VHH binders against Mitochondrial Rho GTPase 3 (MIRO3). Designs and how they scored, part 5

Target 1, 175 residues: Mitochondrial Rho GTPase 3 (MIRO3), of Arabidopsis thaliana (Mouse-ear cress) (q9ma88r425to599)
Amino acid sequence: RKVVQCFVFGPKNAGKSALLNQFIGRSYDDDSNNNNGSTDEHYAVNMVKEPGVISDTDKTLVLKEVRIKDDGFMLSKEALAACDVAIFIYDSSDEYSWNRAVDMLAEVATIAKDSGYVFPCLMVAAKTDLDPFPVAIQESTRVTQDIGIDAPIPISSKLGDVSNLFRKILTAAEN

## First folded at step 18 (VHH; from w5 with A95R)

Design a4
Fold by ESMFold2, look of step 18:
Structure a4 (fold): chain B 175 residues (1-175), chain A 120 residues (1-120)
Amino acid sequence: as target 1 above (175 residues)
Amino acid sequence: QLQLVESGGGLVQAGGSLRLSCTASERTYAMGWFRQGPGKEREFVARISFYGGSTYYADSVKGRFTISRDNAKNTLYLQMNSLKSEDTAVYYCARSQSLYYSQPSDYDSWGKGTRVTVSS
């Protein structure tokens, strides 16, 4: 089966690990029966069923959390060669999380283009069920309109309903 | 239309310091400084992401120059320390309206430049 490698960027405490945990909870019966990969804390692997397509088009989605160190990423530039799609998660309830995430997006997108790596990039607004800062909402709206990128994809911290995000990730990887 | 106006250039002794400013007439995103020395092609100096979380410098200026920005004032800065004669150039401020900001072709707006002359 085809495997889609999704790199998960975002500032500390934006919800990267929570997203990976939610992804695992949909398909694992136990660790001993994981045919597609690792249960390592940096990775989550699951099968994604695509309604409306033949079952032989099922895809394996790997979410790889990119950890942040004090002076950059815990990810080499060469590791980007394995990326099929990148997402950039920010905490919509944290006033400056958007700023940090979009700076990461610009840096990663620039490095990828200069290196000849081609993959789509998506912004993800986490914790939309909390009270977001109005300034952060205004800022993300202004920036996405001005530079011509898609609006962030919202996900909730409490409801655990992220299946639409996973489908959007797979759709982006196909284009 | 976006206007970028550099200032702070001038004549300075080797070993000295200058701070360049670039004021934008409207909100900007990724930005950079470039320079063109006598008889040379325009070259990259430094670049900064939308909010300053990522900076990158040419090897020739790393450790001596610092790029920064104040988005509330629509202003980009270049602090230039330990200046050398080889830093003599016209310095240009530039803005990218996209995610990409490493190559000159990524920048869609340029200032007119400010001259820096470093003397012995």
Scores: ipSAE 0.734, ipTM 0.888, lowest interface PAE 0.7, mean pLDDT 82
Fold by ESMFold2, fold request of step 23:
Structure a4 (fold): chain B 175 residues (1-175), chain A 120 residues (1-120)
Amino acid sequence: as target 1 above (175 residues)
Amino acid sequence: QLQLVESGGGLVQAGGSLRLSCTASERTYAMGWFRQGPGKEREFVARISFYGGSTYYADSVKGRFTISRDNAKNTLYLQMNSLKSEDTAVYYCARSQSLYYSQPSDYDSWGKGTRVTVSS
């Protein structure tokens, strides 16, 4: 049985907590990603089975929400050793959210490379059921092409089916 | 092709201040400042992420230097305060076209440099 550790980065209110809740099947509303007054780490664990994509071997996916603090992340450099895949969620309706997520991606990827950690990084465009910020698709496409990463994976902010994202996370981890 | 042009170097008394600028001919992503003192290897000074949300400094300049950028003008800045004689160097701006921006080898484009001399 294989366990995949996925670290979930992104600015406040981008949809990190909502994604973890959807992963375990909890109901959620549009007041996503607010975890007041806590410095604790949050995890969600579930089984993901994809007979058409991978073998019948069960896969356990762990999503670890990484919270932001005053000087960066509530995550030590050494904690990245456990990361199998990192995702960077941004609110597609908010240009600042995109800017912060890309800066986080570059920072985390640089720290990982310098430390000898190797894991794929994926961008996730959240709240695609809302209007995107002006030029959002063009900006994200241009930046991801220029720096050589895949285009952001879209998801909705409401309770919905995000199973495609979870399968893409597992596929990336097998690389 | 991408061109990086530094400016703002010069002579300054110890304890003084200078502001360096680096103008890029096109949009850039992660950027950094490096310097090379007389008889020394090129060393890291400061770096800044794509949109400026993250900055990092060498210990020798932390608290005295501030890196910033204006993406609308394709311009990178280095504000240097409380200058010391050991800050005497040619200062280079550099661009990374990838996610990575800590090591000199991460940077694919370099300016010609601007000379800073700190007199006692």
Scores: ipSAE 0.676, ipTM 0.857, lowest interface PAE 1.0, mean pLDDT 82
Fold by ESMFold2, look of step 19:
Structure a4 (fold): chain B 175 residues (1-175), chain A 120 residues (1-120)
Amino acid sequence: as target 1 above (175 residues)
Amino acid sequence: QLQLVESGGGLVQAGGSLRLSCTASERTYAMGWFRQGPGKEREFVARISFYGGSTYYADSVKGRFTISRDNAKNTLYLQMNSLKSEDTAVYYCARSQSLYYSQPSDYDSWGKGTRVTVSS
């Protein structure tokens, strides 16, 4: 019963914290012994079961929220060693959120390749239950086709839609 | 067939500035500038992500050169300030059609180059 470490990237207000909170109903913070009030990391842990599977081989999924720090660094190259799969969430109702997320994807994927780390990367379109911008939909479709990556996985506020995302994350980590 | 055309090279006195442009015949994604000095291998200068949210520079040019892009014009720029004689080279624009853009091997299309000569 394997533990899968999933790093969650994305611009501010894309829905990273909301996703972690919806995953388990609340989040876990990895605070040190200090009580100075600063927290740069956010974790959520739960078991994920596949629908229709008769074998009870559950997976533990850990979602680690990655935030952009004040100094412009998201994560060190060494921190990526723990990553089994990365997702890049963007706000489909925000005209420019896609631009910021795909730039993060390209940078993280490049750092990972240069460092010898191999893990899949997935784009996630959040807030599809809001009015998305037509230009952002056309842009994400064009870019994903042109560079040969999977189309973004849509999610909304429904719990069922979010659990399908977690299944897809685990499937990606197996390959 | 994608075409990348550099311009803006020329002769400039040490301490001076030049702005290079690279116009692409179609939409591009990750882009970079490379250069090749006399008797040297092609070396990395600067790179920029799809929409410009991430930039990275060789140590030898950091603080003096600025990479930027205008996606509406399919154009990549390199602003070169405080030029030194060691900056003398042919400068090449390059495009990556994938996520990866740190190594020369990541780039699948290259311009013919524009010559920069720094006199002193």
Scores: ipSAE 0.711, ipTM 0.874, lowest interface PAE 0.8, mean pLDDT 81
Fold by OpenDDE, look of step 18:
Structure a4 (fold): chain B 175 residues (1-175), chain A 120 residues (1-120)
Amino acid sequence: as target 1 above (175 residues)
Amino acid sequence: QLQLVESGGGLVQAGGSLRLSCTASERTYAMGWFRQGPGKEREFVARISFYGGSTYYADSVKGRFTISRDNAKNTLYLQMNSLKSEDTAVYYCARSQSLYYSQPSDYDSWGKGTRVTVSS
């Protein structure tokens, strides 16, 4: 049985907690209650099932939220050793959220590489139920193409459609 | 082909300030400043992320230099304060098109450099 560790990065209000809650089957409304200001690392564990596949082939996915303070990247180098795949989630309706997430992507990837770690990175466009920020499509396409990563994966915690994301995370970790 | 053009170099007295600019012919992502002093190897000075939210400095310039960028103008800046004779060098701007931007090898495009001379 394969366990995949996915680190979840993103700016404040990007929907990190909501994603974790959805992963474990908690309702969107429950996210409002878990905003306990605790600096504690949040994680969610669940199995990702493939249709028509025997349960023995199911993979366990661990989502670990990494909270980064706005004033700097205090990432433990040692912590990154456990990362199989990193996702960078942003609010698709907020340009600042996008900008910050991209900056985080570069920083985390660079730190990891310097520490001898390389893992796939995915952008996640959250809150797609909201209107996208101006030039969002152009910007996201251009940036991801230029830096050689996949286009952002759209999700909406409100709409509850996140199943494709988890499969993509697992696929990325296998490559 | 991407062109990087540095400007703002010159002669300055110790303790003085200077602001360097690097203009790119097209949009760039992660960028950095490097310098090469007389008889020395090229060394890292500072780096900045795609949208400028993350910066990193060499220990030798930390607290004195500030890297910034204006993406609307495709311009990178280096504000140099409290300049020292040891800061005398040709300063180069560089671009990284990859996710990585810490090592010189991560940068695929370089400017021609601008000379900064700090007199005692």
Scores: ipSAE 0.782, ipTM 0.899, lowest interface PAE 0.6, mean pLDDT 90
Fold by OpenDDE, look of step 22:
Structure a4 (fold): chain B 175 residues (1-175), chain A 120 residues (1-120)
Amino acid sequence: as target 1 above (175 residues)
Amino acid sequence: QLQLVESGGGLVQAGGSLRLSCTASERTYAMGWFRQGPGKEREFVARISFYGGSTYYADSVKGRFTISRDNAKNTLYLQMNSLKSEDTAVYYCARSQSLYYSQPSDYDSWGKGTRVTVSS
């Protein structure tokens, strides 16, 4: 498949919008405008280039931000059918953010399975330029091992290089 | 090996309340309550995520039962209010060691159960 659909989950202030902006080459400062409580689906589309690979094999990655209301996920069961890979972003400096992201992961995966859908799930540790909460590394490793997924992928929107994440997303979708 | 021990079951009158507890011998990611009534198959009651931020209930117990957990104590709870005769069952605590925790097959460890009897 030339197009990969990635659903982006995470708690508030986890850096979802920032990631989407970065994916399409928008500056971090432009994120201030996207906080509008609009129910509008946010998505970003770009091609991901593989190092050393001919351009003809480039894949298109679609990042779709999923907003979660207090009453649950704003996703229909049908919408989950389009998901090739799901990422769960959390603020690595905030324990609550981690906790919430893990709970979201379990819930989304369970709902998807119950609906007949299975896709790979990745944890993304955002804001790594900040100090991590004290048990962050140990807890993240332990939890991901327990549930049988890869360790969280660290990123920082301030540091500017998230290319590795996008490649990992594509790789996950192919497996 | 993980051990799950349920407690809190007993005889209660219709409209009454009970609180069940399940103590795990070690940390567990996802937990759930199931029950099996006389002559019935085991059925899902409630589930809770690792940090407790996500809960789900069977329609039959929604609004009456509350699932919670204390990770510091490795303990799962089920607060049962407004009990009905149809709630009579052996209640089982279960652990899931996967992403999924809705169906009985998602759970790999089970307690021995605690009996709840609701009299009319």
Scores: ipSAE 0.785, ipTM 0.904, lowest interface PAE 0.6, mean pLDDT 89
Fold by ESMFold2, look of step 22:
Structure a4 (fold): chain B 175 residues (1-175), chain A 120 residues (1-120)
Amino acid sequence: as target 1 above (175 residues)
Amino acid sequence: QLQLVESGGGLVQAGGSLRLSCTASERTYAMGWFRQGPGKEREFVARISFYGGSTYYADSVKGRFTISRDNAKNTLYLQMNSLKSEDTAVYYCARSQSLYYSQPSDYDSWGKGTRVTVSS
């Protein structure tokens, strides 16, 4: 209720760790020492004020980075039980990053539905301060319209852009 | 209107191989193969994500069948190796217009099917 667990998916180098580092609070690395492990976890925690909310009802937002190895995306049913909202970050300058993020989104959404879990899923376009890949806007617009999901939320290094993402995450979690 | 056209079915000896194709008239997203044997319910065979990053197989075909896609050609493939008499069925190509693609009810468009017969 007062703590929102947000799972952060996306391919390597999409900006997941950078997002967690920008989120005010103490970040944690994955506690695995074995380089054969397939899941790496990184956490960031902070307090976020919602627009128009009563001043004594601030929310705690936990961002949990989910890393999956290249040979397939497998997410345990048990991991999904803790998720309140999932975001899927891609590098807007890299078409491969977009392809991987969309495949992750479809897979996670399907597993969640089959397991009876209900949580919103959001696409996040990272590194918008770089040049997008040649068809990025056309591709993201067509795909999101065709499958009936919201357009990706852009983020950059500019002050305020990251804060808007955190607000949108909390708003989505309240449905 | 989306059209899905399967091809490549036919008669093959047990232990043999066959490759099915499914050409879509427009861009597709998540795709799957299903089959229906004589007197049986339609059953899942394999599925593939939007860009091919994830594939899944029914236990009965795992290790023998390979799903793949070529999005530039709007074409889905099923490579079937080590075929058994139990694989005899009409094979259907299917598309999901949503994020979901594990259950038959997730698929909103289906091909007419292509018959595969595996001789004993």
Scores: ipSAE 0.699, ipTM 0.869, lowest interface PAE 0.9, mean pLDDT 81

Design a4
Fold by OpenDDE, look of step 21:
Structure a4 (fold): chain B 175 residues (1-175), chain A 120 residues (1-120)
Amino acid sequence: as target 1 above (175 residues)
Amino acid sequence: QLQLVESGGGLVQAGGSLRLSCTASERTYAMGWFRQGPGKEREFVARISFYGGSTYYADSVKGRFTISRDNAKNTLYLQMNSLKSEDTAVYYCARSQSLYYSQPSDYDSWGKGTRVTVSS
């Protein structure tokens, strides 16, 4: 049984906690209480079932939220060694959220590379139930060219549309 | 090896403005400014992410200094307004190699610095 560790990056209010809660079957409404500023690592572990595949091939996915402190990320450089895949989640309705997430992606990827760590990175467009902000094609192209990432994966925790994301995360980790 | 070259320092009167530049020999994703005043330790001034979506400032310079960058030119800037005598220091640019940004140890490849003197 293969365990995949996914680090979850994103700015405040991007929906990180909501995603983790959903992954473990907690209701969206339960997220409001966990945003208390606890410096504790937040992670979620669950099995991801593949359609048509025997249960023995199921993979365990660990989502580890990386919190941001006032002076930077609450993650050591060395901790990135454990990362199999990184996702960068942003509020699809908030341009600042996008910009911040892209910056995080660029920085994490660069630091990882410099440290000899290689893992795929995915952008996740959260809160798709809200009106999206216009994302310039130029920005997407630039990010793709600089970091080599795919188009953002849309999700809505509120609508419960997150199942596809977990499969994509696993697929990315296998490539 | 990455080379960083600061410029733009000089003598300025209190209340005046100055713009510093830092040119990097190659692409850098995160960069910051530090300063070291007479008899003081090197202290964090400002940091900017690659795409400029995130900027961080020391409380002492917030609202007065603006960090920016031109990635096409591999150049970092620090616009300093409303300068005070307390801003007198050698200003250094550096590349961030850490997920943190407020400590000198979070940075490498330091420039030689440019001196800023604010007269009363």
Scores: ipSAE 0.498, ipTM 0.769, lowest interface PAE 0.8, mean pLDDT 87
Fold by ESMFold2, look of step 21:
Order: structure tokens, then C-alpha cells, then sequence
Structure a4 (fold): chain B 175 residues (1-175), chain A 120 residues (1-120)
């Protein structure tokens, strides 16, 4: 059966670990998160049914949490070779979280293009049950329109809402 | 219409410092500095992400040059220290309207340039 590798980027406290925790399946850490914010990896694995598909075959979705240290982004070209879809999570109530996530998106997308890797990049607005930071919707709409990417996908703590994100990830991996 | 205006170029002694500025007439996203020396192709110097969280430098300037930005003023900076004669060039400020900002072809708007001459 087909395995989709989804890399999960975003600043600290944006909701990366919470998203993996919402995902039913195997979870293990193949690297530790360090106190000074060095890059670490956390995996969650589960099977996800495609919308409208009725079969005995499921797609396996692997979410790989990527963390980076505060003094810069360090992601090797080799690490990106396994990526099928990248998502960039930010806390919709925190302007710094948005700023950091957009900078990560541009950096990762540029490294990928320069390395010849093609995968979709999606922005995810987390914690939408909280008040957004001032001008958040205007800012995210303007930036995504101006640079030609899809508007951020909102998620909250609701179970069904998170499941819809996983389906959108799988759809992006096909298209 | 976007206008990019560089300033701060001039004549400087080898080992000296200059600070270049680039003021944009409207909001910008990813930005970069490029330079073109006599008889050479335009080459990458440094680039900076939308909000300044990521910076990159050509190997020839790493440790000597620092790119920064002040988005409240729509202004991009290049602090140039320990200047060498091979740094003599016209320096161009550039903006990318997309996610991508590593190659000159990624940049859709360019300033007219500011000349830097480094003398021995």
C-alpha cells in the first residue's frame, strides 16, 4: 500500500506535536528535542481513508515533525528527499508564529526548488478557536495571494476538523 | 508601481566598511542583494526572507557582510565590513514576488544600483 510522507514545519508552540497526537497510529521519536531548539523528529503513522473511496486498500500517512533551533534554519537537502507534502503550521493568535512560519515556508520551498524536489506546500492556521492576532486574516490573505499559494487551512481542536486536514494532505500529494 | 532605490555606495579604502540601504515604495517580500563587477555577470550576494527569519550569503562575503531589513520602513540593508578590492561592483537591490528567492530569475523587480569602489 502507498505511503505518503508529510513533513510538518512550524515554530515552537504552533501546534505541531498536538497535531501528531490527534493522529491515530504509531508514534515514536527518532531524535530528541534539545533545550536550545535544535532540529528534532517525531513521527506519527496511521491509515487514512480517501474521501469517497470504498476499497480494502488504505493510504498510509506518516507525519514527521520538524523542529529547528532559534539561531537559524538547518535542513539538509538529503532530509527533503523523503518529503511528499510539506505543511507549515502557525498559531493564528500569534503574529510572531505567522512571521516565522512564512519565513520557513519560503526557505523550504526555495531549497526544494534548487534541489529539484517537487512537493506541495500548505499553510495551516492552528488554534482558530482563539482570537486571531490583529489583521491576521488580512495579512495571510494578502501574502498568500501575492506569492501565489493557497490560503491557510484552518484547524481547531475538533476531531472532524483535523481529519479533514489529513484528507486535504492526501489530495495535495496526488495533485 | 514598485520602486527600489539603493543608496550608501561610494569610494572606500580596503579594509573599510559601508552600509547600503534600499528603500521600497511599497511592501516587499523576499529580498536580495546582487552585484556586478567590471566585465562580470551579475552575482548573488545575500538574501533575506519575508520577515527576516532566514538569511543567506555568497561564500565570498560570508562573515563580512550582514543583510537585514526594517519592514516598518520598507528598507533593506547590507552592512559591508572588511571590504576588499574584489568587492568593487554596482550593487543591486531586488524583490521576489514569489516564494522563491535564490536565483536572479526569481526576482521580478530591481533597483538601478549603487556603485561601490574599494581602493587599495
Amino acid sequence: as target 1 above (175 residues)
Amino acid sequence: QLQLVESGGGLVQAGGSLRLSCTASERTYAMGWFRQGPGKEREFVARISFYGGSTYYADSVKGRFTISRDNAKNTLYLQMNSLKSEDTAVYYCARSQSLYYSQPSDYDSWGKGTRVTVSS
Scores: ipSAE 0.660, ipTM 0.848, lowest interface PAE 1.0, mean pLDDT 81
Fold by OpenDDE, look of step 19:
Structure a4 (fold): chain B 175 residues (1-175), chain A 120 residues (1-120)
Amino acid sequence: as target 1 above (175 residues)
Amino acid sequence: QLQLVESGGGLVQAGGSLRLSCTASERTYAMGWFRQGPGKEREFVARISFYGGSTYYADSVKGRFTISRDNAKNTLYLQMNSLKSEDTAVYYCARSQSLYYSQPSDYDSWGKGTRVTVSS
């Protein structure tokens, strides 16, 4: 597939919007504009290119932010059919953010499976420029190993390059 | 080996309440409650995510039962209110150590069960 749809999940303040903005080349400072309480689904579309390689095989990646209400996911079961890969972003400095993200992971995966959909899931540890919560490394490693998913991918919007994440997302979608 | 031990079952009158507990010998991830009534197949009751942020209930118990957990104590709970004769069953707790925790087959460890009898 030339187009990969990535659903972006995560608790509040996990850095979802920042990731989307970075994906489309918006500066971190521009994130302030996306905090408008709009119930609107946020999308980011861009091509993922290999550095220094002009390839006709460049893939288009669509990041779709999924909002979660207190009573559950806003996504219909049918909407999950469009998901090629799901990422779950959490604030690596916030234990609650981790906990919530893991719960979301299991819930989304379960709902998808029950609906006949299976897609790869990736954890994304955001805000790595901040101090991690004390048990972050141990918990993240243990949980991901136990449930059979890859270790979280660390990113920081402040530190710059998230290109590796996007490549990993594409790779996951292909496997 | 993981051990799950249910407790809290007993005889209760219709309209009454009961709280079940399930204690795990070690830390668990997703957990669920199931029940098997006389002459019936085992059926799903409720499930809860790893850290308790997500819950789901069978339609038959929704609004009456509440699933919760205390990870510090490795304990799963089922608060049962407004009990009905139809709720009479052996209740089982179960663990899923996977991404999935909906179907009985997703669960790899089971308790021995605790009996709940609701009298009319």
Scores: ipSAE 0.809, ipTM 0.916, lowest interface PAE 0.6, mean pLDDT 90
Fold by ESMFold2, fold request of step 23:
Structure a4 (fold): chain B 175 residues (1-175), chain A 120 residues (1-120)
Amino acid sequence: as target 1 above (175 residues)
Amino acid sequence: QLQLVESGGGLVQAGGSLRLSCTASERTYAMGWFRQGPGKEREFVARISFYGGSTYYADSVKGRFTISRDNAKNTLYLQMNSLKSEDTAVYYCARSQSLYYSQPSDYDSWGKGTRVTVSS
């Protein structure tokens, strides 16, 4: 079966863990220390079906939360080789969250390109059930258009709208 | 039409400081400073992300130079401390209109440069 690795970036409290919980409710701490809490890495794994698709052709989607630590993320440059698609989540009600997510996007994309890795990058606007920060739609639309990426994909913590996100992740990973 | 105008260059004694500025005529995203010394190829000095959350420096200037930006003024800065004669160069600011901003080829717009001369 094809396994699609989706790396989930974004500043703290942007909604990364909530997205993983909504996906399947399974989080893997593959480097966890039992005596000092969870590791800095979380995973969620599920099979994704399409109408009429035979189960042997189903895709497995892995969402790997990339967490922030002292001097960057808990992800080596070499680990990016496994990435099929990267998403960058921000809290749409918080301008600092947007600023940080865009800066992460540019840095990760640059590192990937310099290393010879090619994968699509998507921005995800979380917490759209809250009031957006001032001019949020204008800012995100202008920035994404100017740098040639898709507009942020909206999701809400209260609504079951993440199915569109998962479909877009799989579509982006295909090409 | 984007214009990038550097200023703040000049003659300074070794050990001294200068601050370079680069004013853009319109909004910019990722930006960087490059320099070209006498008889040398243009080389990377420092880069800064869209909102300033990430910076990166060439090893030769790390700890002595600080890149910063003020997006409200469309202005990029390079604070240059503890200057050495090897820092003598024309300094260029540059803008990338894409996600990528590490290599000179990633930058689509360049200033005309400002000369910095460090005397022993």
Scores: ipSAE 0.687, ipTM 0.860, lowest interface PAE 0.9, mean pLDDT 81
Fold by OpenDDE, fold request of step 23:
Structure a4 (fold): chain B 175 residues (1-175), chain A 120 residues (1-120)
Amino acid sequence: as target 1 above (175 residues)
Amino acid sequence: QLQLVESGGGLVQAGGSLRLSCTASERTYAMGWFRQGPGKEREFVARISFYGGSTYYADSVKGRFTISRDNAKNTLYLQMNSLKSEDTAVYYCARSQSLYYSQPSDYDSWGKGTRVTVSS
């Protein structure tokens, strides 16, 4: 597949928009300012270059932010059908963000399965430049192990350390 | 081995309320309530995510039942209001240790059940 569609889930202020901006080369500072004016881009498209791979084999990654209402979210079957991989972003400094992201993960996965769709799911620990919430590492490790998913991928939009995330997303989609 | 123990069942008049509890011997993630009425198959009642942020109800109990949990106590609850004769059943709590917690097959551990009888 030349194009991979990644659905981006997460609670409010988890850093979804920041991730999308980074993906398309927008600075973090731009993201903070753009909350004022520009059309909330709900998706970002870019090529992901794999080390040692010829440019002609580069894959296009589409990040689509899925907005979840506070009272819950309803995903259409049709929408889920387009998902190749789902990531669940949370603020690593906020326990509530983690909790909500995990709940979202289970809910989305369950809905998808019930609809006849199964796709890989990845947790993304955002804002790692901040202090983690108490027992964050232990809890995240335990939960992900117990429910059978990979440990969260740490990223920081401020630090610009997102290089490995997109590759992991693509890898997950291929498996 | 994980043990799930339901409690709170009993006899109640139609229109009445009951609160069921399910205590787990250890940490559980997604959980659900099921019930089996006389001569009926086991049916889904409600489910709740690990941290309780997501809940789902069968249409037959929506608006009347509330599922909740206290993870500090390893306890699952089912508040049942406006009970009907049709709600008469043995109620089972179950846990899922996977991402999925919709179908009965998603649940790998079950309690012994608590009987709820609603009289007319």
Scores: ipSAE 0.842, ipTM 0.937, lowest interface PAE 0.5, mean pLDDT 90
Fold by OpenDDE, fold request of step 23:
Formats: sequence, structure tokens, C-alpha cells
Structure a4 (fold): chain B 175 residues (1-175), chain A 120 residues (1-120)
Amino acid sequence: as target 1 above (175 residues)
Amino acid sequence: QLQLVESGGGLVQAGGSLRLSCTASERTYAMGWFRQGPGKEREFVARISFYGGSTYYADSVKGRFTISRDNAKNTLYLQMNSLKSEDTAVYYCARSQSLYYSQPSDYDSWGKGTRVTVSS
């Protein structure tokens, strides 16, 4: 597929918007201004160039932020049918953020499975420019046992360290 | 098929407390409580994610009710404090099957319910 749909999940302040901005070449500082309470779906579209590969093989990646409201995710279960890959972003310095992201992963994975949808899920550890919190072994074990996901991918939008993530997302979607 | 069995209902005085339990026959990743009062429609009470990192409450019960779970026992709980006459209802547990949580259609595998009566 030439177009890959990536659904971006994560708790508040996990860095979702920052990631999207980075993806389209907006500066990190611009993220602070976009927090306008607009209920609008946030998405970012860009091409991801593969190193050493001819330009005609470039893939378009769509990052769709899934927002959380008081009534749940702003996404229907049917909409998950369009998901090629899901990422769950959390603030790597915040244990609460981790816990929330893991729960989101579990829930989305369960719903997807029950609905017959199959897509890879990736954890993304954001804000690595901050001091990390100690991750409980128990939580890691639970996640691996229940969902079977790989280790979280570290990124820092503030530092501009996000380039590898997009490639990994595409790779995951192809597998 | 998933079976859910509620327990813990009963008669309690206003201002009192009650703890409901719901035992599931199998593992569930998200669970919720609903209630149906006399002459009323079934309404959302609370929902909890598998690891408990996400909890949602109806406005009418916020600050008074606490949803929790013991995954080792496949048991869902609802601690109800400061009970009011308006809390009188049959309480149902259900499995979440949606990214949303506020509607009955977001759930399946309903229990038979347990009756809670709050007297003045």
C-alpha cells in the first residue's frame, strides 16, 4: 500500500500533537499554540522516504490522532477498520501516562480483536528529554503477556528525535 | 459465553454505604456498571479499564462511587458511599465492547442485576 493509516493514541500531554507537528515539519514551539480546545480531529500527512530506495516507492503516512473525551475515544469501533498500525504514546517521565497508555492499548487491542481487525500496535515513549520514571516490571510483564508488544520506541519531539519512529511505523504496517 | 453475576445489593439507609461485586466467568479488559431505577431507563454509572488506569463515572455518582476490580479474581466492584434515594435501582455489570462507554450499546454480556434500595 502506498498509503498507511496510523492511529495515534495516548493520554493528555503525552506528546501526540507534538509528534504530528514534527511529522509535517512544524516546530515544537508551535504545538503550544495549537492546544486550542478545538474538538476537531487532528491528522498529519507526509511522505516517508526510504533510505536507498527509489523515490517511486515512497509511502504516504497518515497520522490520525485519536482524542479522548469524557465519553470515551472520539473514534468508533468501525473506524478501526481503517487502521493499518496503532501507536500508543506516553510521557516517559510520567507513570500515570504509562499506565493510561497501557490501558488504552489493551482496550483498543481487545476491541479490534473482537471486531476482527488486525493491525500492529506500538508503544512510543515520548519526552525522553525528561527524566524517565521507573517502569514497574510487573506492568511490563503484563503488557508483553497480554498483548505481545515490543519495547517502547523512545522519541523526543523537543529534541527533534522522531525520524526513526516513522520508519518503524511503516515497517510495522508492512509486516 | 461470558457470564456475569452481580451481588451485594440490598436495603440501605440514606447516607449509608454498599459494595457491589460482579464476577466474570472469564477475563475482561473493560467493565462497566449500569443501573435502572423504577420507571427509568438504564443509565451508565461507571467504567474501568483492565489495569484501572482509566475510570469514568456518571456525573450523578462522581465523588461518591468508586469502581475497581481484582483481575486475579475476575471481579468488578462498585463501592457506593453517601447513598441517596435516587440511587435506588437494579445495578448491572457489563463487558465493554466499544471505545465509548456511556451507552448500553457499548456493552454486552449483561448480568442479571442486583437490587439496591436506599431508604430515607
Scores: ipSAE 0.083, ipTM 0.493, lowest interface PAE 4.3, mean pLDDT 85

